# Designs tried in a protein design chat: VHH binders against Abasic site processing protein HMCES (HMCES). Part 97

Target 1, 269 residues: Abasic site processing protein HMCES (HMCES), of Homo sapiens (Human) (q96fz2)
Amino acid sequence: CGRTSCHLPRDVLTRACAYQDRRGQQRLPEWRDPDKYCPSYNKSPQSNSPVLLSRLHFEKDADSSERIIAPMRWGLVPSWFKESDPSKLQFNTTNCRSDTVMEKRSFKVPLGKGRRCVVLADGFYEWQRCQGTNQRQPYFIYFPQIKTEKSGSIGAADSPENWEKVWDNWRLLTMAGIFDCWEPPEGGDVLYSYTIITVDSCKGLSDIHHRMPAILDGEEAVSKWLDFGEVSTQEALKLIHPTENITFHAVSSVVNNSRNNTPECLAPV
Key: E = the ipSAE of ESMFold2; O = the ipSAE of OpenDDE; V2 = 0.75 times the mean of E and O plus 0.25 times the DockQ between their complexes.

## First folded at step 11 (VHH)

Design m25 (from m1 with S53Y; framework vhh_8pnl_2; at its last look DockQ between E and O 0.78; V2 from the best seeds 0.00; counts 0 for: pae E 2.2 > 2)
Fold by ESMFold2-Fast, scan of step 11:
Structure m25 (fold): chain B 269 residues (1-269), chain A 117 residues (1-117)
Amino acid sequence: as target 1 above (269 residues)
Amino acid sequence: QGQLVESGGGLVQPGGSLRLSCADAGFDFSSYDMAWYRQAPGKERELVARITYGGYTNYADFVKGRFTISRDNAKSTLYLQMNSLKPEDTAMYYCAAGLEYEDYDYWGQGTRVTVSA
């Protein structure tokens, strides 16, 4: 996974993340660094994306079931990194394979500290290799939506106003992530950065790409992944597996260039 | 939109040089780590050289001092400059790109390098 859409305005995104804490109270996640949130239809590595994480990471004695939403840099910079420039890291940390996560120091250490997060997106993009051609077909991949699932494929018949209303009740894609905190050696603000855990593709996606992000399907899975105060690393890792509960549609090649940031990036073709 | 396509392979005599290129028309690999692998007949595919998105390079011991990996992110192109070629360098050469810790999801179809008298 190396390209997402996360375009919702901050207020819409916040409401889409409504949740229940351990006591059953309905809540909205509290923002940290909201000014660093940059909505885009075409998010690439090294950009900031919003993640959910436990409030306990920031406040001693906080209820670990309460959630913070914060923009983090995509591409995990380990806490032990000694250079001043994150681009000097000797390996790519945009994604983290589920099968080797406990073998790699860059991921094992923050995971042992409970630094689990849920990466938010409208959906993600993958490029299907088309045999016999030099072209790949991009697809936008996302959770089944209540309205679109019931209606089937009626996007071409919808008015632009009706299409915009889909976003008000959009079910965000929730991907399992690991984050770390890096203090620049020459001073400055702590950098929070994350990686997306990847798994083998489900049967439904295998014709598009052989890998997929580890998707946390439903509030129970999201809550358990985030709650590092009550859920051990071993127990949380049981949530990491492929899911068939996804849908997709083909999109235009406009999305190929990460500098293109328009609704055409995810519009059906 | 595109696929990784290697070019620059060919027949060369021992001691000669070749420059391999790997490009993808219409897809931005600037955030990806990239690598050159090779596979000789009857042997396992092996890493030759890799370069991170930030420019860190790593080489297999058997090519150190002879090969140089480089990239041009503006052109979305990866290069391998091969000098002092030996018969043992004869192989199909593949470029690769990835976002996972020393793992590559995108591969080219390969370009053939033959080093013989």
Scores: ipSAE 0.678, ipTM 0.837, lowest interface PAE 1.2, mean pLDDT 89
Fold by ESMFold2, look of step 12:
Structure m25 (fold): chain B 269 residues (1-269), chain A 117 residues (1-117)
Amino acid sequence: as target 1 above (269 residues)
Amino acid sequence: QGQLVESGGGLVQPGGSLRLSCADAGFDFSSYDMAWYRQAPGKERELVARITYGGYTNYADFVKGRFTISRDNAKSTLYLQMNSLKPEDTAMYYCAAGLEYEDYDYWGQGTRVTVSA
């Protein structure tokens, strides 16, 4: 997983993240650094994207079921990293394989600190290899969306009058991530950064690509992954598996260039 | 289109040089780690060199000192400068790209390098 769409305006995104705390009270997540949110139809590694994490990471004695939403850098920078420039990392941390996560210090250490997050997106892109050629077909991959009377089609969402019908009620893709906090040696703000955990693709996606992000399907899975105060690392890792509850459609090659930020990136072809 | 295309292969004398290139027109690999692999007839594909998106490099022991991997992220192009070529370097050379340590999801078709007196 190396490309996502996360294009919703902040207020729409926040409403899509409504949740219940452990007392059953409906809440919205509290933002940190909202001005760092950079919505785009075409997010790539090293860009900022919003993630959910437990309030307990920021506030002593906080209810660990309460959620913070914050933009973080895609590509985990370990807290122990000594160079001044994250590009000097000796390996790519955009993704983290679930089958080796406990063998890699860059991921094991923050996991041991409970640094679990939920990475938010409209959906992600993946490129299918066409047999007998080197040409690849991009797909936009996302949760199935519930149809209602006022729902529009994703194809019609490229028009201004229909955008609200599709996106105001969009079910955000919720991917399991690990984050870390790095203090640059030359000063500046602490850098929050994340990796997306990957698993073998489900049967429905295996013809597109052999890996998929670990998707947390439903409120219980999201709550357990976030709640490091009540859910151990060992129990949380049981949430990490493929899901068949996923849909997709082919998109044009416009998305191939990460500088293209238009609705055409995710429009069906 | 996520297609890597290698070029720059050919026939060269022992001790000569070649520069391989790998690019994908219209797809931005600037966030990817990239690598060169090679495969001689009857042999397994083997790593030649790798470079991270930020420029950190590693080389196989057999090519250290003779080859230099580099990249131009503005052009989304990967290079392999091969000097002091030996007949043992004769192989198909492949470009690869990925988003995890040594896990490469995208591969090119290869370019042939032949080193013969």
Scores: ipSAE 0.521, ipTM 0.771, lowest interface PAE 2.2, mean pLDDT 89
Fold by OpenDDE, look of step 12:
Structure m25 (fold): chain B 269 residues (1-269), chain A 117 residues (1-117)
Amino acid sequence: as target 1 above (269 residues)
Amino acid sequence: QGQLVESGGGLVQPGGSLRLSCADAGFDFSSYDMAWYRQAPGKERELVARITYGGYTNYADFVKGRFTISRDNAKSTLYLQMNSLKPEDTAMYYCAAGLEYEDYDYWGQGTRVTVSA
């Protein structure tokens, strides 16, 4: 996964992240660094995206089932990194393969510290190789959305009004991530950054791409992944597998340019 | 994202030089690690050189300073300058792009390099 969409206004995003804590109380996640949230239909690595994480990471003795929402840098910078420039990493940390997560220090160490997060997106993009052409067809991949009687397929939102309705009740894609905290050697703010865990693609996506993000499907999976206080690393890793509960549609080549940030990026063609 | 397309391969004499290019007009290289691989007949594909999105480079042991990998993000082009070519360098050379360590998701079709007297 190298491109996502996360364009919802902050308030809408927050509401979409409503959850029940372990006591069954309905809650909204509290924001950390809300000003760093930059909505975009076209999110690339090294940009900031909102993630969910346990409150226990910030507050001692906090209920670990409580969630915080925070924009973090896409591309994990390990805490042990001693260079002043994160781009000087000797390896790419945009994604983390699930099968080797425990073999790589950069991911194993923060994971062992319970630094699990849920990366939020409208969906992600992937490019299918077209046979016989040098062109790749991009697809927008997301959770199936509940068809409200009035809202046809995302493609049928012919009116601005219908479009708004679609997004007001949009089920966000919830991807499993690992985050870390990096202190720059020269001082400054602590950098929070994340990697997306990837798995082999499900059968439905296999023709598009051979890999996909590890998607946490449902509140239970999300809760268990986040709750590092109660759920061990070993148990959490059992949640990491391909899912067939996705849908997708072809989009225009507009998304190819990471600078393009318009609804056309995810619109069906 | 387009297809990675390699170019610059050909026939060269031992001691000669070639410059390989890999380009994709629709591919945003800026976030991707790039690499050159090669596969000789009857041999496994092997890493030649890699360059991270941040410009860190690494080379296979057999390169011994003869090859230089570089990238131009503005042009979305990857290069492999190959000097002092040897017959053993004869192979299909592939460009690769990835977002994971040592895992490349996108591959070119390859360009053939033949070093022969």
Scores: ipSAE 0.735, ipTM 0.873, lowest interface PAE 0.7, mean pLDDT 91
ESMFold2 (binder alone), look of step 12: mean pLDDT 81; pTM 0.820

Design m39 (from m1 with S31H; framework vhh_8pnl_2; at its last look DockQ between E and O 0.90; V2 from the best seeds 0.00; counts 0 for: pae E 2.4 > 2)
Fold by OpenDDE, look of step 12:
Structure m39 (fold): chain B 269 residues (1-269), chain A 117 residues (1-117)
Amino acid sequence: as target 1 above (269 residues)
Amino acid sequence: QGQLVESGGGLVQPGGSLRLSCADAGFDFSHYDMAWYRQAPGKERELVARITSGGYTNYADFVKGRFTISRDNAKSTLYLQMNSLKPEDTAMYYCAAGLEYEDYDYWGQGTRVTVSA
């Protein structure tokens, strides 16, 4: 995964992240650094995206089922990194392969510390190689959405009103991530950054791309992944597998340019 | 988004030089790790050189300072300067790009390099 969409207004995003804590109480996640949230239809590595994480990471003795929402840098910077420039990493940390997560120190160490997060997105983009051409067709991949009687397919939202309705009730894609905290050697603010765990693609996606993000489908999976206080690493890793509960549609080449940030990025062609 | 397209291959004498290029029209690889691989006839594909998005480079042992990998992010182009070429360097050379460590998602079709007297 190298491109995502996360364009919802902050308030809408927050509501979409409503959850029940361990006590069954309905809650909204509390924001950390809300000013770092930058909505975009076209999120690339090194940009900030909102993630969910357990409150226990910030507050001692907190209920680990409580969730915080925070923008973090896409591309994990390990805490042990000693260079002043995080771009000087010797390996790419945009994604983390599930099969080797425990073999790489950069991911194993933070995972062992319970630094699990859920990366939020409208969906993600992948490019399919076209047979016989040197062109690639981009696809927007997301959870199936509940068709409200009035909300046609994302493609049928011909009216601004229908479009707004679609996004007001949009089910966010929830991807499994690992985050870490890096303190710059020269001082400054602690950098929170994340990697997306990837798996082999499901059968439905296999013709588009051979890899996909590890998607946490449902509140239980999300809760277990986040709750590092009660759920062990070993148990959490059982949640990491391909899912067939996705849909996709072809989009325009507008998304190819990371600078393009318009609804056209995810619109059906 | 186009395919990674390699160019610059050809026939060269031992001791000669070639500069390979790899580009994808319309695709921003600035965040991708990129690499050159080669495959000689009857041999397995092997890493020649890699360059991270941040510019960190690594070379195979057989390179021994003869090759230089570089990138121009503004042009979305990867280069391999090959000097002091040897017959053993004869292979199909492939460009690759990826966002995972040592796993590349995109591959070119390759450019053929032949080193022969």
Scores: ipSAE 0.710, ipTM 0.859, lowest interface PAE 0.8, mean pLDDT 91
Fold by ESMFold2, look of step 12:
Formats: structure tokens, C-alpha cells, sequence
Structure m39 (fold): chain B 269 residues (1-269), chain A 117 residues (1-117)
């Protein structure tokens, strides 16, 4: 998983993240650094995307079931990294495999600190090699969406009312991530950064690509992954597996160029 | 075109040089770690060199300073400069790209390098 869409305005995104804490109270996540949120139909590694994490990471004795939403850099920079420039990392941290996550210091250390997050997106893109050709077909991959009388076509973003029919009640894709906090040696703000955990693709996606992000399907999975105060690393890792509860459609090659930020990136073809 | 394509292979005498290239038309691999692998006749495929998206490089011990991996992110192209070639360098050379350490999701079809004594 190396490309996502996360284009919702902040207020729409926040409402899509409504949740219930352990006491049953309905809540919206509280933003940290909202001005760093950069919505786009075409997010690539090293860009910022919103993630959910437990309030307990920020406040002593906070209720660990309460959620913060914050933009973080895609591509985990380990807290122990000693160079001044993250591009000097000796390996790519855009993804991490679930089957070896406890063998790699860059991921094992933050996991041991409970640094689990939920990476938010409208959905993600993958490229399929077509049989008998040297061409790739990009697909937009996302949760099945609930139909209402306000529902519209994903490609119908030509007016505010058509956009609302598609996106106002969109179910965000919720991917399991790990984050870390790095203090640049030259000073400045702490860098929060994440990796997306990957698994073998489900049967439905295997013809597109052999890997998929670890998707947390439903509020119970999301709550358990986030709640490092109550859920151990060993129990949390049991949530990490492929899911068949996904859908997809072909999109145009406009998405191939990561500079293209347009509704056409995810429009069905 | 959606496929990594290697070029620059061929027949060369021992001590000679070749420059391999790898690109995918229209797709931006600038955020990927990239690598060259080779497969000699009757052997398993082995890493030759790798380069991160940020430019960190690592080489197999058998390279012994003879090869240089590089990339041009503006052109989304990977290179391997091969000098002082030996007969044991004869192999198919493949480029690869991925988003985790030594986990490569994308591969080319390979280019043949033959070093004839």
C-alpha cells in the first residue's frame, strides 16, 4: 500500500470518525495540529495524513479509550534515528509486514510503547499488471458503502450537492498503523510519523496485488487497536489479518502521477 | 506502461563496462526503495545493490567496489554502472521496487549481461 485518497474537509472527516468511548458516550475525536491536515485525492509516502490514536499518549491518566486525531508523516522515522535528515534512513518504512514486525527494531520499539494508530483514508490505490501486456491498471479500493436516498455515484463530484451525496456519509477505510516520535537533532517540533501494517491479500484482491493493508473492520477492532492502556501488544496483533469485506473499481491512469490531486483520480472508468 | 523495464545489457569482454537502466513509463517510483538483483545460470537470484528513496546505498560483498547504483528521481529511473566486469558477473539482471526493507512488490523482466572470456 503506497497510495491513498484522503480528501474530505476537516469537519466532514471529523464527523466520519464519531465513536463511542468505553462508558458508551458518543464522541468526536479531538484534533491535534489541525493546520497540518492536507486533504488530497492522491496521497503518497512522506505526505501527512490523519491518524487516530489514544488520548493517553498525550495526557497523564487520560481515558485510554478516548481518541485524538492528528496528521502524521507517512514513513515511520524511529525515535532512535540519529541523522538530521529522514531521507538517510537505511530502509523504507512506508509499510511493515505483520509477520516480521516484532523482528525489526524500527517497529518493535514503538509497538512496545503502545504506539498504535489507525490510519484514515477514503480508500487506497493498487496497480494490477494486466495479462499479456506491460500495462498496469490502477484500482481504487475501499469499504463497501451503505446506500441511502442521498447516496450518489463516486464519479459525480461536479457540484456541492452531488459531492455530498457520495461523501457526507462515507465510511472511511481504517488501517492498522504503528507510529513513532522523533526529535530532530537541530531542534524544532517532534516529528510524528507512521507506517501501515501489511498482510497477504485476501482472495478478492489477489488478482490485483499480493499484499494489502491490515484493515480494522468495525468499531470493536478499531477500539482494541487504539487502546494500549487496556489491550496488550500480543492481543492487539490478533486483530491483524486480511479481510474480504472490501470493494474496488478501476480508475484512470491520472492517479499514476502523484502530483495529480483531482476527483478523476478515484472516478470509475 | 505500468512495468519496470531494464535496458543496457549485452555482451562485453572481461574488464569492460556496462550501464544498466530501469524505468516504468508514466509511473512514479520516487518513493520506493529500488534494487538490482541477478540470477546466474543454475543459481538462485541474489541481491547486487539496493538504494533507498532517499539515496542510501548498499552493495553485495561480491561487488567489491566495481558497481555503482544510482537513481534519478526526476526521471524515475534506476541505474547500475558496472565496471571491471568478470565472467562470473554473467547473469540476468532484474530491477525491483518496494515499500519495505528488502520486500519488493514490483519486478522487471530482466536484461542479460554476458561477460565472455
Amino acid sequence: as target 1 above (269 residues)
Amino acid sequence: QGQLVESGGGLVQPGGSLRLSCADAGFDFSHYDMAWYRQAPGKERELVARITSGGYTNYADFVKGRFTISRDNAKSTLYLQMNSLKPEDTAMYYCAAGLEYEDYDYWGQGTRVTVSA
Scores: ipSAE 0.513, ipTM 0.782, lowest interface PAE 2.4, mean pLDDT 89
Fold by ESMFold2-Fast, scan of step 11:
Structure m39 (fold): chain B 269 residues (1-269), chain A 117 residues (1-117)
Amino acid sequence: as target 1 above (269 residues)
Amino acid sequence: QGQLVESGGGLVQPGGSLRLSCADAGFDFSHYDMAWYRQAPGKERELVARITSGGYTNYADFVKGRFTISRDNAKSTLYLQMNSLKPEDTAMYYCAAGLEYEDYDYWGQGTRVTVSA
């Protein structure tokens, strides 16, 4: 996973993240650094994306079931990184393989500190290699959506007008992430950055790409991944597996260039 | 298996030079780490050189000073300039791209380099 869409205005995104805390109270996540949130149809590594994480990471004695939403840099910068410029990292941390996560220091250390987050997106993009052509076919991949004006799921066969209205009630894609906190040696603000955990593709996506993000399907999975105060690393890792509850449609090659940021990037073709 | 396309291999005399290219039409690899691997007949695949999205380069000792890895993100193309080629450089050369250290999700089919009198 190396390209997402997260275009919702901040207020719409916040409402899409409504949840219940441990007491059963309906809540909205509280923002940190909301000004760093930049909506886009075409998010690449090194840009900021919104993530959910437990309030307990910021406040001693906070209820670990309460959620913060914060923009974080995509591309984990380990807390032990000693140079002044994160672009000088000698390796890529955009993704983290589930099968080797406990073997790599960059991921094992923050995971041991409970630094689990849920990465939010409208969906993600993958590029299918097509036999007999020089071009790849991009696809937009997302949770099945409820139709706004009709019962049933929304899909590629629906009218363009229905797709324009869907965003008010869009079910956000919730991907398992690991984050870390890095203090610049020259001084300045703490940098929060994350990686997306990846797994083998499910059968439904295997013809598009052989890997997929670890998707947390439903509020129970999201709650357990975030709640590092009650859920151990070993228990949380049991949530990391391929998901079949996913849909997709082909999109135009406009999305190929990460500088393109228009609704055409995710529109069905 | 292979997702990238290598080119530029061929037969050269010892001491000669070759430039390998690796490209994928319509895919933006600018944020990926990229690498060249090689596999000689009867040997395991080995890392030759890698370049991060930020431009950091790393070379195997056996090519250091002779090979140069570079990239052109506008063209989505990776290069390997090979100078002072030796018979032991004879191998199939593969390019790779990935979003995690030492793990590459995208691989090419390979291009053959033969260094022979």
Scores: ipSAE 0.719, ipTM 0.853, lowest interface PAE 0.9, mean pLDDT 89
ESMFold2 (binder alone), look of step 12: mean pLDDT 82; pTM 0.834

Design m44 (from m1 with F27L; framework vhh_8pnl_2; at its last look DockQ between E and O 0.88; V2 from the best seeds 0.00; counts 0 for: pae E 3.8 > 2)
Fold by OpenDDE, look of step 12:
Structure m44 (fold): chain B 269 residues (1-269), chain A 117 residues (1-117)
Amino acid sequence: as target 1 above (269 residues)
Amino acid sequence: QGQLVESGGGLVQPGGSLRLSCADAGLDFSSYDMAWYRQAPGKERELVARITSGGYTNYADFVKGRFTISRDNAKSTLYLQMNSLKPEDTAMYYCAAGLEYEDYDYWGQGTRVTVSA
């Protein structure tokens, strides 16, 4: 996964992240650094995206089932990194393979500290190689959405009004991530950054791409992944697998340029 | 996104030089780790050189300073300068791009390098 969409306004995004704590109380996640949230139809590595994480990471003795929402840098910078420039990392940390997560210090260490997060997106993009051509067809991949009687398929949103309705009740894609906190050697603000855990693609996506993000499907999976206070690393890792509960449609080549940030990026062609 | 397309391969004498290029106008090169692999007939594909998105480079032991990997993100192009070529360097050379450690998502079709007297 190298491209996502996360374009919802902050308030809409927050509401979409409503959850129940372990007491069954309905809650909204509290924001950390809300000003760093930059909505975009076209999110690339090194950009900031919102993630969910347990409140226990910030507050001692907090209920670990409570959630915080925070923009973090896409591309994990390990806490032990001693160079002043994160670009000097000797390996790419945009994604983390699930099968080798425990073999890589950069991911194992923060995971062992319970630094699990849920990366939020409208969906992610992937490019299919076209046979016989040098072109790749991009696809937008996301959770199946509930068709409201009035809101046709994302493709049928012929009117701006219908489009807005589609997004008001959009089920966000919830991807398993690992985050870390890096303190620059020269001082400055602590950098929070994340990697997306990847798995082999489900059968439905296998023709598009061989890898996919580890998707946490449902509140239980999301809650268990986040709750590092009650759920061990070993138990959490059982949640990491391909899912067939995904849909996709072809989009235009507009998304190919990471600078393009328009609804056309995810619109069906 | 485009396809990785290798070029610059050919026939060269021992001790000669070649410069391979790999281009993909559809990839955001700034985000990708890039690598050159090669596969000789009857042998397994092997890493030649890699360059991270940040510009860190690593070379296979057989390179011994003869090859240089570089990238131009503005041109979305990867290069492999090959000097002091040996017959043992004869292979199909492949460009690769990836967002995961030691895993590449995209591969070129390859360019053939033949080193022969």
Scores: ipSAE 0.403, ipTM 0.739, lowest interface PAE 1.7, mean pLDDT 90
Fold by ESMFold2, look of step 12:
Parts: sequence; C-alpha cells; structure tokens
Structure m44 (fold): chain B 269 residues (1-269), chain A 117 residues (1-117)
Amino acid sequence: as target 1 above (269 residues)
Amino acid sequence: QGQLVESGGGLVQPGGSLRLSCADAGLDFSSYDMAWYRQAPGKERELVARITSGGYTNYADFVKGRFTISRDNAKSTLYLQMNSLKPEDTAMYYCAAGLEYEDYDYWGQGTRVTVSA
C-alpha cells in the first residue's frame, strides 16, 4: 500500500471516528496537532495522514480505551535512528510485512512499547498489471458502503443523491499501523511517524495486487489494536490478517500523478 | 504509464561493459526503493543490487565492485552500470520497485544480457 485518499474536512473526519470508550460512552477522538492535517484525494509516502492512538500515549494514567487522532508522517522513523536525515534509512518503512514484523528492530521495538495506531483513509489505491500491455489499471479500494435510499430508491421526480450525503456517512478504512517517536539528534520537534502493516491479499483482491494493508474490520478490532494498556502485543497481532470485506472500482490514470488532488482520482470509470 | 521498462541489454564479450536503465512513467518513483534482479535459465531470480529512495545502496556478494546501481529521481530512471562482465552474468535482468525491503510490488519485463564471444 503506497497511496491513499483521505480528503474529508477535519470536522467530517472527526465525526466519522465516533466511538465508545470502555464505559460505553459515545466520544469523538481528541486532536493533536490538527494544523498538520492535509486532506487530499491522493496521499503518498512521506505525507502526513491522521491516525488513531490511545490517549495513554500522551497522558499519564489516562483511560487506555480513549482515542487521540493525530497527523503522522507516513514512513516510520525509528526512535534509535542516529542520522539527521530520515532518507538515510537503509530500508523503506512505508509498509511493514506482518510475517516479519517481530524480526525487524524498526518495528519490533515500537510494538514492544505499545505504539500501535489505526491509519485512517477513505480507501487506498492499487495498480493492476494487465497482461499483454505495458499499462497499469488503478483501482480505488475501500470498505463496502451503505447506500442511501436516494441512490437505490430514487424515482423519476426525485433528486439524485448528492455528494455531501455520500461522504457524511462514509465508513473510513481502518488500517493497522505501528508508530514511533524520533527526536532529531540536532534538536527540534519530536517526529511522529507510522508504517502500515501489510498481509497477503484476500482472494477478492488477488487479481489486482498480491499485498494489501492489514484492515481492522469493526470496532472490536480497532479497540483491541489501540488499547496497549489492556491488550498485549501477542494478542494484538492476532488481529492482523486479510479480509474479504472489501470492495473496489476502476479509476482513471489521473491518480497516477500524486500531485493530482481532485475527486476524479477516486471516481469510477 | 505506470510500468517499469528496462533497456540497455545485449550481447557483450567477457570483460565488457553494459549500462542498463529502467524507466518509470508513473507511481511516484522517488518514494520507492528500487532494485535490479537477474534470472539465468533454470535458476531462481536473485538480487543484484538495490538502492533506497534516499540513495543507500546494497550489492550482492558476487558483484564485488563490478556493478554500480544509481537512480535519477528527476528522470524517474534507475541504472545499473555493469563492468568486467563474465559469462556467469548472462541472464534476464529485471527492474523492481517496492515499499518494503523484502518485497517488490512492481516488476519490469526484463532485458537480456548475454556475455559470450
């Protein structure tokens, strides 16, 4: 996974992240660094994207079931990294294979500190290699969405479904991530950065690409992944597997250039 | 175009040189780690050299300083300078791109290198 859409205005995104805490109270996640949120239909590695993480990472004795939302840099920079420039890393940290996560110090160490996050997106893009051609077909991949009555029940006299209703009720893709906190050796602000855990693709996606992000399907999975105060690393890793609960549609090549930030990037073709 | 396309292969004599290139016309070349792999007939693909998005390079032991990997992110092009070629370097050479060290998501169709008199 190397491209996502996360385009919702901050207030819409926040409402889409409504959850219940351990006591059953309905809550919204509290923002950290909201000014670093840069919505776009076309997010690439090294950009900032919002992630969910436990409040316990920020506040001593906090309820570990409470959630913070914060933009983090895509491409994990390990806390032990000694160079001043993250491009000096000897390997790419945009993604982390689930089958070797406990073998890589860059991922094992922050996991041992409970640094689990949920990476938020509208969905992600993947490019299918087409046999017999040198072109790739991009697809936008996302959770199945509940249709409104207007999209399925509109009569000839009724108005078509509008864009605001689709995105007001959008089920955000929730991907399992690992984050770390890096203090630049010459000083400056702490850098929060994440990697997306990947797994073998499900059968439904195997014709598009052989890997997919590890998707946390439902509130129980999200809560367990985030709650490092109550859920051990070993238990959390049981949540990491492919899912068939995914859908997709072909999109135009507009998305190929990551500088294109328009609704056309994810529009069906 | 969103596809890796290799070029620069051909027939050379032992001790000769070739420069392979791999162009990418899509997919944010600068974000990807890139690699050259090769596959001789009847063998599995093996890593020749890799280069991170930031320019860190790593070579297979058999290269022994004979090959140099490089990239030009502005031109979205990966290179392999191959010097002191030996008959055992005969193979299809593939360009690969990925976002994980052990897994390359995208592969070219390859360019053939033949080292023979």
Scores: ipSAE 0.305, ipTM 0.697, lowest interface PAE 3.8, mean pLDDT 87
Fold by ESMFold2-Fast, scan of step 11:
Structure m44 (fold): chain B 269 residues (1-269), chain A 117 residues (1-117)
Amino acid sequence: as target 1 above (269 residues)
Amino acid sequence: QGQLVESGGGLVQPGGSLRLSCADAGLDFSSYDMAWYRQAPGKERELVARITSGGYTNYADFVKGRFTISRDNAKSTLYLQMNSLKPEDTAMYYCAAGLEYEDYDYWGQGTRVTVSA
């Protein structure tokens, strides 16, 4: 996973993240650094994306079931990194394989500190190898969506006006992430950055790409992944597996260039 | 798997030079870690050289001082300049790209390098 869409305006995104805390109280996540949120149809590594994390990471006595939403840099910068520029990191941390997560210091250490987050997106993109050619077919991959017919699809048959309105009730893709906190050696604000955990593709996606992000399907899985005060690392890792509850459609090659940021990036072709 | 296309392989005498290229027509790899691997007949695949999106390079001990990895993100192309080639360098050379250290989602079909008198 190396490209997502997260284009919702801040208020729509916030409402899409409505949840219940442990006491059954209905809540919206509280924003940290909302000015760093930059909506885009085409998010690449090193850009900021919104993540959910437990309020307990910021407030010592907070209820660990309460949620913060914060933009974080995609590409985990380990807390031990000693250079002044994160781009000088000597290895890529955009993704983290589930099967080796406990073997790699960059991921094992923050995971041991409970630094689990849920990465939010409209959906993600993958590029299918086209046999007999050196071209690739991009696909937009997302949760089935509820419409009037309880249909999960945003089809080519939907008018632009009707398509725009589905975003008000869009079910965001919720991917399992690990984050870390890095203090610049020369001073300045703490950098929060994350990686997306990856698993083997489900049967439904195997013809598109052999890997997929670890998707947390439903509020029970999301709550357990975030709640590091009550759920151990070992228990949380049981949530990390492929899911079949996913849909997709082919999109234009416009998405290939990460600088393109228009609705055409996710429109069906 | 993805598909990257390697080129530049061939037959060369010991002490000669070759420049390998790896390109992709569809995907922007500028954010990816990229690498050259090789596999000789009957041997395991081994890392030759790696380059990060930020330009950090890392080389296997057996090619240090002889090979240079580089990238051109504007052309979406990865290179391996191979100097002072030895018979032991004879192998299929594979291009790889990934978003995690030592884990690559995209691989090429390989280009053959033969170093022989």
Scores: ipSAE 0.701, ipTM 0.849, lowest interface PAE 0.9, mean pLDDT 89
ESMFold2 (binder alone), look of step 12: mean pLDDT 83; pTM 0.831

